# VHH binders against DNA primase DnaG (dnaG): the designs that were tried, part 20

Target 1, 371 residues: DNA primase DnaG (dnaG), of Nanoarchaeum equitans (q74mb1)
Amino acid sequence: MAKFAPVQYKYIIKAEFEIDGIVDREDIIGAIFGQTEGLLGMELDLRELQKQGKLGRIEVEYKRVGNKTIGTITIPTSLKAVETSLIAAAIETVDRVGPAKARFRVKEIVDVRSSKREYIRNRAKELFVQLLSKTAPDIEELRRELEEAYYSKQLIEYGEEKLPAGPLVEKSDEIILVEGRADVVNLVKHGILNVLGMNGINIPKSVVELSKRKKVTLFIDGDRGGELVLRNLLAAGADIDYVAVAPPGREVEELTNKEILKALKSKIPLEQYIKNLRISINNDENKEKYKELLSKVFDTKKAIVFDEQFNIIDEKPLEEIDKLPSAYGIAIDKILDNETYAKIKGKYQLILALDSNVNAQERVITLKDIQ

## First folded at step 3 (VHH)

Design m13 (framework vhh_7sr4_2)
Fold by ESMFold2-Fast, scan of step 3:
Structure m13 (fold): chain B 371 residues (1-371), chain A 123 residues (1-123)
Amino acid sequence: as target 1 above (371 residues)
Amino acid sequence: EVKLVESGGGLVQPGGSLRLSCAASGFTFSSYAMGWYRQTPGKQRDLVADITSEGSTKYGDSVKGRFTISRDNTKNTVYLQMNSLKPEDTAVYYCAADSEGYDYWSGTEYDYWGQGTQVTVSS
């Protein structure tokens, strides 16, 4: 050698061992050198390779369990893949350490350069993207883009229920609450990192607890299902501050960056959202049909079932309400209470009643809603 | 399955030229070192030329200045341009692939080999 040139290792052999006896590091290393001697020829003699710097120092980690020694060995090599594999296989033939029986098994051969090439590939892509910033973005925008790219693949689990969440749910004073995991993924992908998703039908306790400590925007789909989610959250005691709604017929999980930002900028206070629902009902083209059906059941002690065109299909006394067929809607001559709701839950899309004491999953229209 | 298929060999007169090609499949070509070796009956296999994944080249002393190795990662092909051919260049030429290239220090050859193509330099 003309100059000092540190040996660059290419591979690391990792092997497990179990020895039926009490041995130390030097015994184990001695057995490896001794029992592999001559197996691979002069060119791959382990002692010679170590003297030449082609094989690194053998590291041994072990623990004793009764009369057994169990552990791992780590061997760095500057040799080619083929030679490294041959050495690894030779180590597995070691069947004794001194007087004790031994078993060695290669767990992994790590390609040191593969890890470096992977780093170079990923880093080069990042640097290339920076070089392609031909219109120099401002520093704040650049920082935001790098953070968004990093966190777009980083979901965390929140609370006892292991709910899908963005990484900033705990640190942010504001959270965006969505229905499912796919919604969380879409928002995190677009840089909304303070998002929390609900999984399943029941409102998680972690959601209710967090809503009392944070400013919460509920972000719902542009369909009827979103209104039901809000009703369930309020019934569970959640503290909702704002509501944001996806465009009609679209789901949060499918929204583009522009649609997400528009919806969030157009969020309205919960109280205003509830008032707008009442105004919408009053401007419904079917308002007169609702009045007509409610007037027909009023003071009759009956329930009337109707189709999507508001044609009456069947009617029964309230005492036989459970005998009515499933259909588009039902009108009842009473206040919707828990007892009555239990008998009709899930059978209709629309319930018309004199009043309601129940937070039903179906759309409920009362006399107050049509005045 | 890794496959290396050589082509372009044949009979050529002294002073002539040939271009060998090696089409590779079954591995990530762009990350592998590629080489050309030759063997004459009764002699050991010799390195003719080597090209790393990064494009660095090495040549055997007998071919320096006359032969050029190159690669086309879009076609998964390595080439050997042979100029000013001599009768001494008569041999079977083998294409080889390796994740590390030829290791002079351990004396080991490439991991994958083609079947070879005959080059004959004669009148």
Scores: ipSAE 0.000, ipTM 0.123, lowest interface PAE 19.9, mean pLDDT 80

Design m14 (framework vhh_lunsekimig_d3)
Fold by ESMFold2-Fast, scan of step 3:
Structure m14 (fold): chain B 371 residues (1-371), chain A 119 residues (1-119)
Amino acid sequence: as target 1 above (371 residues)
Amino acid sequence: EVQLVESGGGVVQPGGSLRLSCAASGFTFSDYALYWYRQAAGIERELIASISYGGSTNYVDSVKGRFTISRDNSENTMYLQMNSLRAEDTGLYYCARDEYDFWSGSDYWGQGTLVTVSS
């Protein structure tokens, strides 16, 4: 709702209200004047200020919702910021309109000249930066660096593997599980003290044990590494309840407080995350190529290696899998187990298999994922 | 862009004092109510002190008489003077401003500053 403010007014007070009754404009204005009378002294009496032209006409916009009246009031004022703010605060003390209960809350105070002041602030900042050379240390920046170092000292070692953890990992009924120490430090720095880190992709026994006793949120980077961490946790028998994902291209260790809270508020149940992951794989433009490669290897007892364009480079019987060259990917006619994985670990970026029951570092796509 | 930046946290012995500051930018400071929240380990973030744009203050019982909230509209800064600090005062302290909800919650938060009370 656009309204033109006269140039003689300096500020416009905008407040929202909810009234538990059927009232009209005159009732609302009467309550504002009546209940604020005397609160700010005689010099700031609203009726007197209006008579003097220092307070403009109170505009009221409202809607009836059942037996309630909900809306906004707009009050122009030529007073200074301090007096305008006092009047706005006084309006918030209005708790009834006639016999009806009421609540008023100031939504904003519009400075009629705010656009010019905002321009001046921004332009002055730009000019100031241009005139300064960056040659002196920033004491506030140094203080922040020292505080960050101090936060890392609040970490404890958890379990036999001495995993990095916040001090409340045992006391909390819920834990946030992250990949590494830097992630733990960042979350502790932002007040999340029930966090437990893993030493990379290899899943510690302490993590699996704790996950069976606690409600676990796995907090991961949004990339393929995060998908692998989840698969490795499930393969190790961990009991994961929720998954929270960092913004695209962002790592947990670098997130701001707002980004952390948003990600944790947007956590989804494990089952929904797996469904979304399967949908993502099914929408992958290479899905048909994965199907073709798995179809070619199926029931052959062979493994085939392929390049980034999915052209077959070489093939060998599964007994000779260790003789295959390193390449972009490998497709195998078996369930990926620990024995087979030991022979191909680190040689490929992508592994296609009939199924998987191992903790693999690489992206693993199974027949179940593409059906 | 609305920004709130806390400072003044640190390590202090029981019975000691700290003053927290909240520097605000991106809005007309004098026109808004401001709040201090505290998040202790394993506990949900709680409102501990508030100050209206008119200077009216409110406190939770656990800090009443020990903490004092104040504001300096000329510097766009809000303060929390903490006296007679106790171990249970340890936590992250957040500065906040409301706008979107006319009787609940604060929608803009700072990143927080850590206060540790230990010997």
Scores: ipSAE 0.000, ipTM 0.087, lowest interface PAE 20.5, mean pLDDT 78

Design m15 (framework vhh_lunsekimig_d3)
Fold by ESMFold2-Fast, scan of step 3:
Structure m15 (fold): chain B 371 residues (1-371), chain A 121 residues (1-121)
Amino acid sequence: as target 1 above (371 residues)
Amino acid sequence: EVQLVESGGGVVQPGGSLRLSCAASGFTFSSYELYWYRQAAGIERELIASITSGGDTNYVDSVKGRFTISRDNSENTMYLQMNSLRAEDTGLYYCAKDSGTYDFWEGFDYWGQGTLVTVSS
């Protein structure tokens, strides 16, 4: 690719003029060439320099004001600063255009490279900001993603269901059972190599079979799904020995080494955990109200929503559950499954259901819990 | 109103010849330096030839000896005689004149609509 004019020139001479007459571009250019002829010697003759491509074409912008012509001329040059300055000074000696009196004054001489460098600096800053806005990562998310990629290579697949596991699940006499893959990665990262994940929702056959051969500690999140996970494990015939609970509001996948060790050191026997859970529900002043609401919805194929005082606000058939308003709680005449939960997630603080198959963020109470 | 209208483009075999014309109006044709540019797919417009008001010519190295720029001030027309055409000469050909303002990034703002030259293999 070749560009003649912008590639070759080093400086631009800008001069202002005022001419006491009506003249055109050709008149002005002719006067500049004619009146500067011979002033700087043969080597710096403007006409010859233009023929050699060392001087660009003279550009003229002007306005007519009465009988006067006023404006600017622009002259590109490939010459060095000294020669360019001499030419600029010579142009200031032009004192007529045809019969009209004229005055030329150099306004500035622009270094072409300086302008280009300034553009590059400013444009580079703009593009940098644009790149950052387009690809700006969440630093915490990126860190977690890199850790996940690295520590996931330490995991093995366990059983027919290819469950995420630490490398010592078969060798160890004790295993730590957790809900998901991210929990397994976090424990492996902290040196707990006898950990097995369940992929969340369904109780895998491999988990039930392994639980009969090993001492199992179920390690659950502080605020979510632990009761549901435990109920489903027991219903599936799993042999659980201990329960460990993360600090309130914390997930196993987020715990520090100190928090993991503290939780595991504070594990309690299964029977004691169930006893504590039953005592908590028995001491709930609202237990009778939960029973009453579940009884009202049972076998109706409806859902009912209620306020903090347990007054019914609205009711609809289960197929219209998404049309119910947000409220303190909801009671549904079905097993809480992922499809139903997706329609009510975040709308209630309390969910009453016949049973549950989901790890809900909300408190879930089922018929089994109030018996 | 400055107008530049190119013509003469077409399909030609390698080694063939074409003559492009640029008809100009709206300015004093004889007083200005005039240019031929070309643009191939995926490539910036490149200046390939120029002719001064006095008839002095300049060419990029890739077309020297093959292309000839000329002007007819009585007809307000500029020409580009293209000989020994190559596949890489394929593209849109534009004639141009200065805008009266020097701009390093945009170049010239008075362009024709272009004429397509295709050199088929």
Scores: ipSAE 0.000, ipTM 0.094, lowest interface PAE 20.4, mean pLDDT 78

Design m16 (framework vhh_lunsekimig_d3)
Fold by ESMFold2-Fast, scan of step 3:
Structure m16 (fold): chain B 371 residues (1-371), chain A 121 residues (1-121)
Amino acid sequence: as target 1 above (371 residues)
Amino acid sequence: EVQLVESGGGVVQPGGSLRLSCAASGLTFSDYALYWYRQAAGIERELIASIYSGGSTNYVDSVKGRFTISRDNSENTMYLQMNSLRAEDTGLYYCAAETYSFWDSGEYDYWGQGTLVTVSS
């Protein structure tokens, strides 16, 4: 929001009047306040609303025609459409000004922002047509691009790697850590200014350093890729305190305000998240198959590759692991380290190992995960 | 129906302290960014403090170090702790709840009635 908050009038009530007498501005205003008093309850009393700044000063324009006073009144309000309409209707019930007979009729209620919305609508269409002549973007994508352009101006660059961040990352004691720039933009758009983004699966040193000084909530997508991000952060030495997860199949960058707040309110301590993940693996229908394969490879100094039904396809000594064919999965009789991972990366969907010290992209299950 | 009710206003001497409260009914504070605004006589309504769902806070320069905004989502209440009060802090204080959005029409903006704070000797 702005440093200054000017009076926010949303509507302007315009009403015409005819009074069978010679009256002045104060007579007219007094009649409006007096005769509407109590009609709409205490919450919509015009005097009190004006004192609270929700109702602007009543402007009166009039001319005298014989013994009649004819003119218009203009009343700005910061109230909602329903409340403004009730006040407008109440004004029409004013039937006298002092001893003089009067009639008030609402001519229009002007939505102060209607012209601004109309301009935005027409200008957006014009810009869209211009963009279509050069590149044909999706209309939904264009809408996202306009929002991202606006909120991107609120982002700062954090650390040596110039990571995308909200403006309060350094000042806040708590940080929300997300995977990418689009996630940062979406959170900043929804008022979360203590957010820091990473550039993909490579963990920046600035993230690890900041995590040691701040209380960190890792906010990940509801897909399986989020587990990879957490594993990579922990392997890099990051100090993560909580984990928040988007709904299944949803990405942080597309979440609504309500979804973001619900996910953050449902954040759990890191240790509990890891425990829950381990419990999930232990309830996996294939748990006994994982145990069987790890048992078969244990203490053999070999690697075993298997298909989707967990049938062994081939096996070789660990020294020849790079000669094994691609398959659904591989079980190895060692701790998964960077040297071994470099030889099998991208060849399997599932890796079973005694333990793991690497940032693997594949699903990795270790002995401690199934104990 | 949504209602925000401020309390804790009053008359206080310069250098004194005051704690304002804003209680909500009909909405859950944890779903909203929350704000304190101040309106002095002859001055436009000014945003003085904000607190977001993640706990991030922001203050106008004139109150930094003197005022502290906080929220208690379990009690559905927001607070403004005002220390080292000055004559310039005199005004009507409003709490507000707002959903942050690029194309916000303002329809999700909710305001309290206002509470008067007078700093005088």
Scores: ipSAE 0.000, ipTM 0.091, lowest interface PAE 24.5, mean pLDDT 78

Design m2 (framework vhh_8fcz_2)
Fold by ESMFold2-Fast, scan of step 3:
Structure m2 (fold): chain B 371 residues (1-371), chain A 121 residues (1-121)
Amino acid sequence: as target 1 above (371 residues)
Amino acid sequence: QVQLVESGGGLVQPGGSLRLSCAASGFTFSDYAMNWVRQPPGKGLEWVSGISYSGGETTYADSVEGRFTIIRDNDKKMVYLQMTSLKTEDTAVYYCAKDTYYDFWSGSDYEGQGTQVTVSS
């Protein structure tokens, strides 16, 4: 840790640029640091200020138009108005990026604190009224409500369904897809701005459409609920590229910055995630019980229902599958198809089948999974 | 032009140590988080470790936590991976990678040939 206290940015410098050449983000940032060096003395050297945390990372957005690069830069600063204005003016003196001619012009300097002060006044009044209502929630619950309200102001609404999203969901080529609003708030709180949330079990049409034109990482809790979300997305026709999984027993909405970063950096391709699920089944202590039940039902044209200890409760011909009681699991002597699934959906936690042509909500284990 | 040059790999016995180095050029090194990623034989890329732009925060994959240490030197534009208690499963080509600015938390860029680490008896 180089600093003992967090830096609070006071101003944001926003400038436009036009460069007579094809250049990249790193070239632009390098030119800004290089060409402003020494202009304002050592105390206001941009690189040194950034090392000290007084100047934030330079954000660059650009597009190429013919043989030109045109865009905007955003620079957060914790410096006073005078120093910030001097830095803004110095940036306007940048006249080259590498061999290419360039022009920079400051469009605005935003006072970040004005919006925060207004929010504090309005939210404090609201909380005071809530306190007077005599239905006092737990202090910890009240803190969670305040955090939710604060960070929810950073969210945008995406699509016809007005889904919760970070501000970069449309602009970014990659999106992080999560189950709910609380997950979006937590990720935005930790600087992940290309996040999109779904509202519950029904997959929004906007999500399916967006998934076809973006690289999608699905970020799930890693439990039964997370697997259900993935299955529903695939059934709805969503194009999922990667899967990131929260630590066991943890929800995305409660993860720390380090846990979020670790999970996202450890994301795996969808195909590898599916293969790993099958490997996990093969290493399951109950693998031999799955084999035994599938072998008992094989070539019988029957279905067998069983309890959590894998004891057979009942059996019937496949034609009478709808007459079997609900139980922990069912083993069927056929490929699980949409017609058969419609008859058993919601009645079992585990389905054992010869193969599967459906994305079931329940855990489905096939002969292919245990070979 | 962004360039990352990895070095320090080699053949080592299980339980041994290696120090990998990455020399960065063509961008403002101190503005970006850096990562180490690896590709084992016949498998895809897997993330190993990350370090913030200032060096104040480090993160590790579960498979290497407690055994590997990531360090950076902003003045020399270098990032290092100190590897101890090496296992056969650590055999891979190792790449250093610059975080993508817009996708800081979810993405990384890498270039170059990498450096081969082989752990065998």
Scores: ipSAE 0.000, ipTM 0.365, lowest interface PAE 14.2, mean pLDDT 80

Design m3 (framework vhh_8fcz_2)
Fold by ESMFold2-Fast, scan of step 3:
Structure m3 (fold): chain B 371 residues (1-371), chain A 122 residues (1-122)
Amino acid sequence: as target 1 above (371 residues)
Amino acid sequence: QVQLVESGGGLVQPGGSLRLSCAASGFTFSNYAMNWVRQPPGKGLEWVSGISGSGDSTTYADSVEGRFTIIRDNDKKMVYLQMTSLKTEDTAVYYCARETSYSFWEGDFDYEGQGTQVTVSS
């Protein structure tokens, strides 16, 4: 003979009662079963549900106060939320226990699953601390791996490209858009469940389509990479409403809860962000030099390399761009694309181009930035 | 380890009586509610009766109310099911079951042993 497996309860109904008379547990339980009989149909009859193991044993705790019996009942159930709520409401209709007048009121319905999730959160933290005491190599790496394993299970896949997303992306009217999966994990970890990641520099079609239906806040790193992500989104036709920027030198994937909340509270409309960016460029003492170099290269199908004083060192047709020497900067008569960037990556500190489709490590200034 | 051993089953005529016994060991008996469950031929498990740890409260399935009585003796670590006015529908293997406390894993019953066969037949 094998042991019988325990039934997993999903909810616990907790109700308070006041009975105007002296009654015992048997009287109370009998009244609950008897007076609810037939109210919800045969499928939700409490006796039948108990026989099937779908309703647990009714626990009754009570005290006598003069000629009254006051207490609580606790009823575990493996039924769905709707059925559980119907049963809870039916219990509130019990108005007598024997000859005594009674009233029952549901105080709460506890989601057992919620309690289990809280236990897992606390126990995982304890186990992690134990691992730190037993192993000495790279504690930060182990912490990161545990956090990623736990929080990544809360992510969903969004759209045809199976993009990493928080569970509320479809339900929320507002979306926080970030560059990558690690950013999504960090935001979900801190309770931001309406986040969507792009998985790199190429803008997914699902992102563009979603941006037209939702209010979108683009949350970027405070560096040059974040600015290029925005350019690529706009070039792809995405409808961005706000921009939030991480603190200088910080990446979204490593932000604390306070840093995330501060950045999101300090979000600015897209138009204001573009205006501020133009003002920053306009205040650059070299703005006129950038304009001059871009004007010189425009419509020539050439690339021009220049020194820190903006003196032209060399020029070649775009087809020979890889033959140009390393220098302070380069100006190209084309949109900076992945193929061209591969040929010049790491050779210059400043890139001037007509437009950009690349997340470059170097500072990139386009014709649109200086007009 | 928890051990529950059922006995007292047998063949009985309709309208007859039987007394089932359950001997418990391996736990503090008075701290746990005890139940009787049965499995009729070709059917699933059916709950029959329950009794609180103190013995102060009892409950019965509608099909057996007024015919069966559940009793416990905490000193002897025994649970009994007194069955009267037996019907052919009462034919089943009867199991003694310990009620699990409301714990992290949740469950009504944790039972073991061979059960005891009750056959009501003319």
Scores: ipSAE 0.000, ipTM 0.098, lowest interface PAE 21.8, mean pLDDT 79

Design m4 (framework vhh_8fcz_2)
Fold by ESMFold2-Fast, scan of step 3:
Structure m4 (fold): chain B 371 residues (1-371), chain A 122 residues (1-122)
Amino acid sequence: as target 1 above (371 residues)
Amino acid sequence: QVQLVESGGGLVQPGGSLRLSCAASGFTFSNYDMNWVRQPPGKGLEWVSGISYSGGDTTYADSVEGRFTIIRDNDKKMVYLQMTSLKTEDTAVYYCATDSGYDLWSGEFDYEGQGTQVTVSS
């Protein structure tokens, strides 16, 4: 018990024996070593393995019943499963102990580490319940505090505003820009070391300056707050190259490794992202111009084509819509359907319609969108 | 799956004889020790007899020593219990058991099958 640490052994071989004679422990052990010698090659010699500590001492328990010796042997091993199984099988070939006939049969091979893993599982659950019942803490908040403390030691302070950043923000040619410190911690935790946080919606001067000399990917939450951050960055003069967006309803600070990598791999150029935002709808000046053009085309059964300043270039009946020239935009006095869309697809950047039944690639604005 | 099927029980008068049989399947019969155990009405299980895998060694409970004989046939995968000089106290359901569970050093046993009823009555 005291001579070897239990952690040294991975398996325990348990075997039964029946010997037709009166024998002692030393006789039994001698027979095991002697009759298995050479069967498994020199590298699995049982005596040598025991000397090296890879086999523990063979424990023998027996009873004498008449002229027979019946009992069990227990052999601890630190060897792999394959080698342990070979040794167990070799022991079953022992058919004599001195002059006496013998039979050995392996009952089981116990994996010592299985018991330890089960203990760890059960004890961890018990300790968790104790922790929970002590103060009724918010476990998610406690987890975040522990992660913050650990990963914050890997963060650096960037610029005069002391912004949270990964250690490679200065050395990398590309940076990932995020809104806050918790976002930085989550990305650093997942191996993204070229990340810079803005400490909220306010745009620091260091961020604007860095954006002019680095390739910048803005990584935003899957909600309306991300659009506000982008608008503020552009207004402050930041040079943003790509936009990556978290899944709808998800925040960057809570994303898994898979979600982070997917979002960054699916990043799109700024110009493409802006096209998808329908920014003109949020501009009161353009909104009134859209309203005016739709009002002019309403109930006329015509289509009106206009330039970037919203000046009417041409108009034709809806039956002749394919004869209208390409331009900045078109306003049509009908619901945009697949048939009509097929005739105007790719000719305009903006489509104004009474309603829409198609998922167009262009910006489509309807009467319901403007009022 | 291990299967043990007992047979040969019945009603017998005191002083009579019966031979119980146990047919084994689902394991390597010749590598296992075999036992007979019994359960009298309203009482716990009682070990009766054992035979080693080779048939070279037999053991008996004191209550049946000299009256019962255990025999095995490894070729037929059968174990038998020859009972003579039966007493009313031998009334029980008799079960055949594999070497799993009962050893000379442990005193524990396993049983399988439905058993066979032995009734000793006048």
Scores: ipSAE 0.000, ipTM 0.094, lowest interface PAE 22.5, mean pLDDT 78

Design m5 (framework vhh_8fcz_2)
Fold by ESMFold2-Fast, scan of step 3:
Structure m5 (fold): chain B 371 residues (1-371), chain A 123 residues (1-123)
Amino acid sequence: as target 1 above (371 residues)
Amino acid sequence: QVQLVESGGGLVQPGGSLRLSCAASGFTFDSYAMNWVRQPPGKGLEWVSGISTSGGDTTYADSVEGRFTIIRDNDKKMVYLQMTSLKTEDTAVYYCARGEYDFWSGTSYFDYEGQGTQVTVSS
């Protein structure tokens, strides 16, 4: 850790030189100190200023051209503009390096902080315009980037897939499982240290393994994407105990401390979440399409498969149900029992049936659900 | 995650020798100039020595010129201070400091310092 303030130079003196002879760095620096000695008084003696850290190391770059040494010197200074200019002028009076004639000319004096001031001016104008618009979307993005950089230092990598995780994921008996890295950062920021991210909707093997030995709460956004993540986890064999849902229209990565605590306190057992999901289907805007498909299959002794737009793809007698292609959904003219489910498990996202007496991983809608 | 760890300090008699070491980690060591600074009891920080990124250029405070030698090993990420003919006035906590060099601007800064190592010169 730092025991004193870092030395920041205010100006950089850049000077060009041409020396009529072969000299090294020490000769050039020696000539600068020697020939400027006493010219500016004791307060601005270059050697003394360098010892005090007010004048930085003199950097020398040169090349040989025949019998001449030509190049540049760079001198950092923490002194004020007036003193820096005096030193720069004094350097131009150096007319020899050892026995060789020399010429020094200051090319420029760089104000080290000018670029930072220019950035501040330009950025302040941009932020002011954004404030006047009352939207500030770029500020939210910048805030998230800065928070991710800061809090990501507390994250660890978990498993072969190097998944983003809080530092207590291995030690805790309970895990909060989220979709991505930004979710992990937000939860760690708010003191939730037993969080594990999946890096998207693809289910890592490490997550499935960990879920079998830990109590897992899946924390999702509560939209169709969250439902898909849960179904993919269950299809992959993950052992999920609870589901916590973010407020409608909110993402886990943007939740406040209050919202996180409310969602986690309101977590429900997986079985209850699935039951609630089935109940909510009765108020789904697709209810009429479910009715249409079930009415088409009713009393036909057939099964119908359909796409995401509810267009019929294929149809077969129930005894050939296992020969139907995978699709978005299937409607069957029978009660969904264990034997029938075994033939269609994992092939559809949605199952429409006359009734059901199985606990399917897919969304199951029955005639009584749409009455 | 810049880390500088000094070692090699201790009690030595006047006229003796010590070699201080500084182990660097968490940055591209061969891209930075390195420095040694010290703080004697009851006094402020005093710059002791500096070494360029390649080790080709070294500088020393007048008080240590001819007695101290600064060396770096970029492969091992180490900087050393070889101290000889030690005097009671050399008694101080010695710190390794990173001097950042921006090639394009030609600017050097002291960004980071280690925890320090105590050198006591006493009979």
Scores: ipSAE 0.000, ipTM 0.098, lowest interface PAE 23.7, mean pLDDT 79

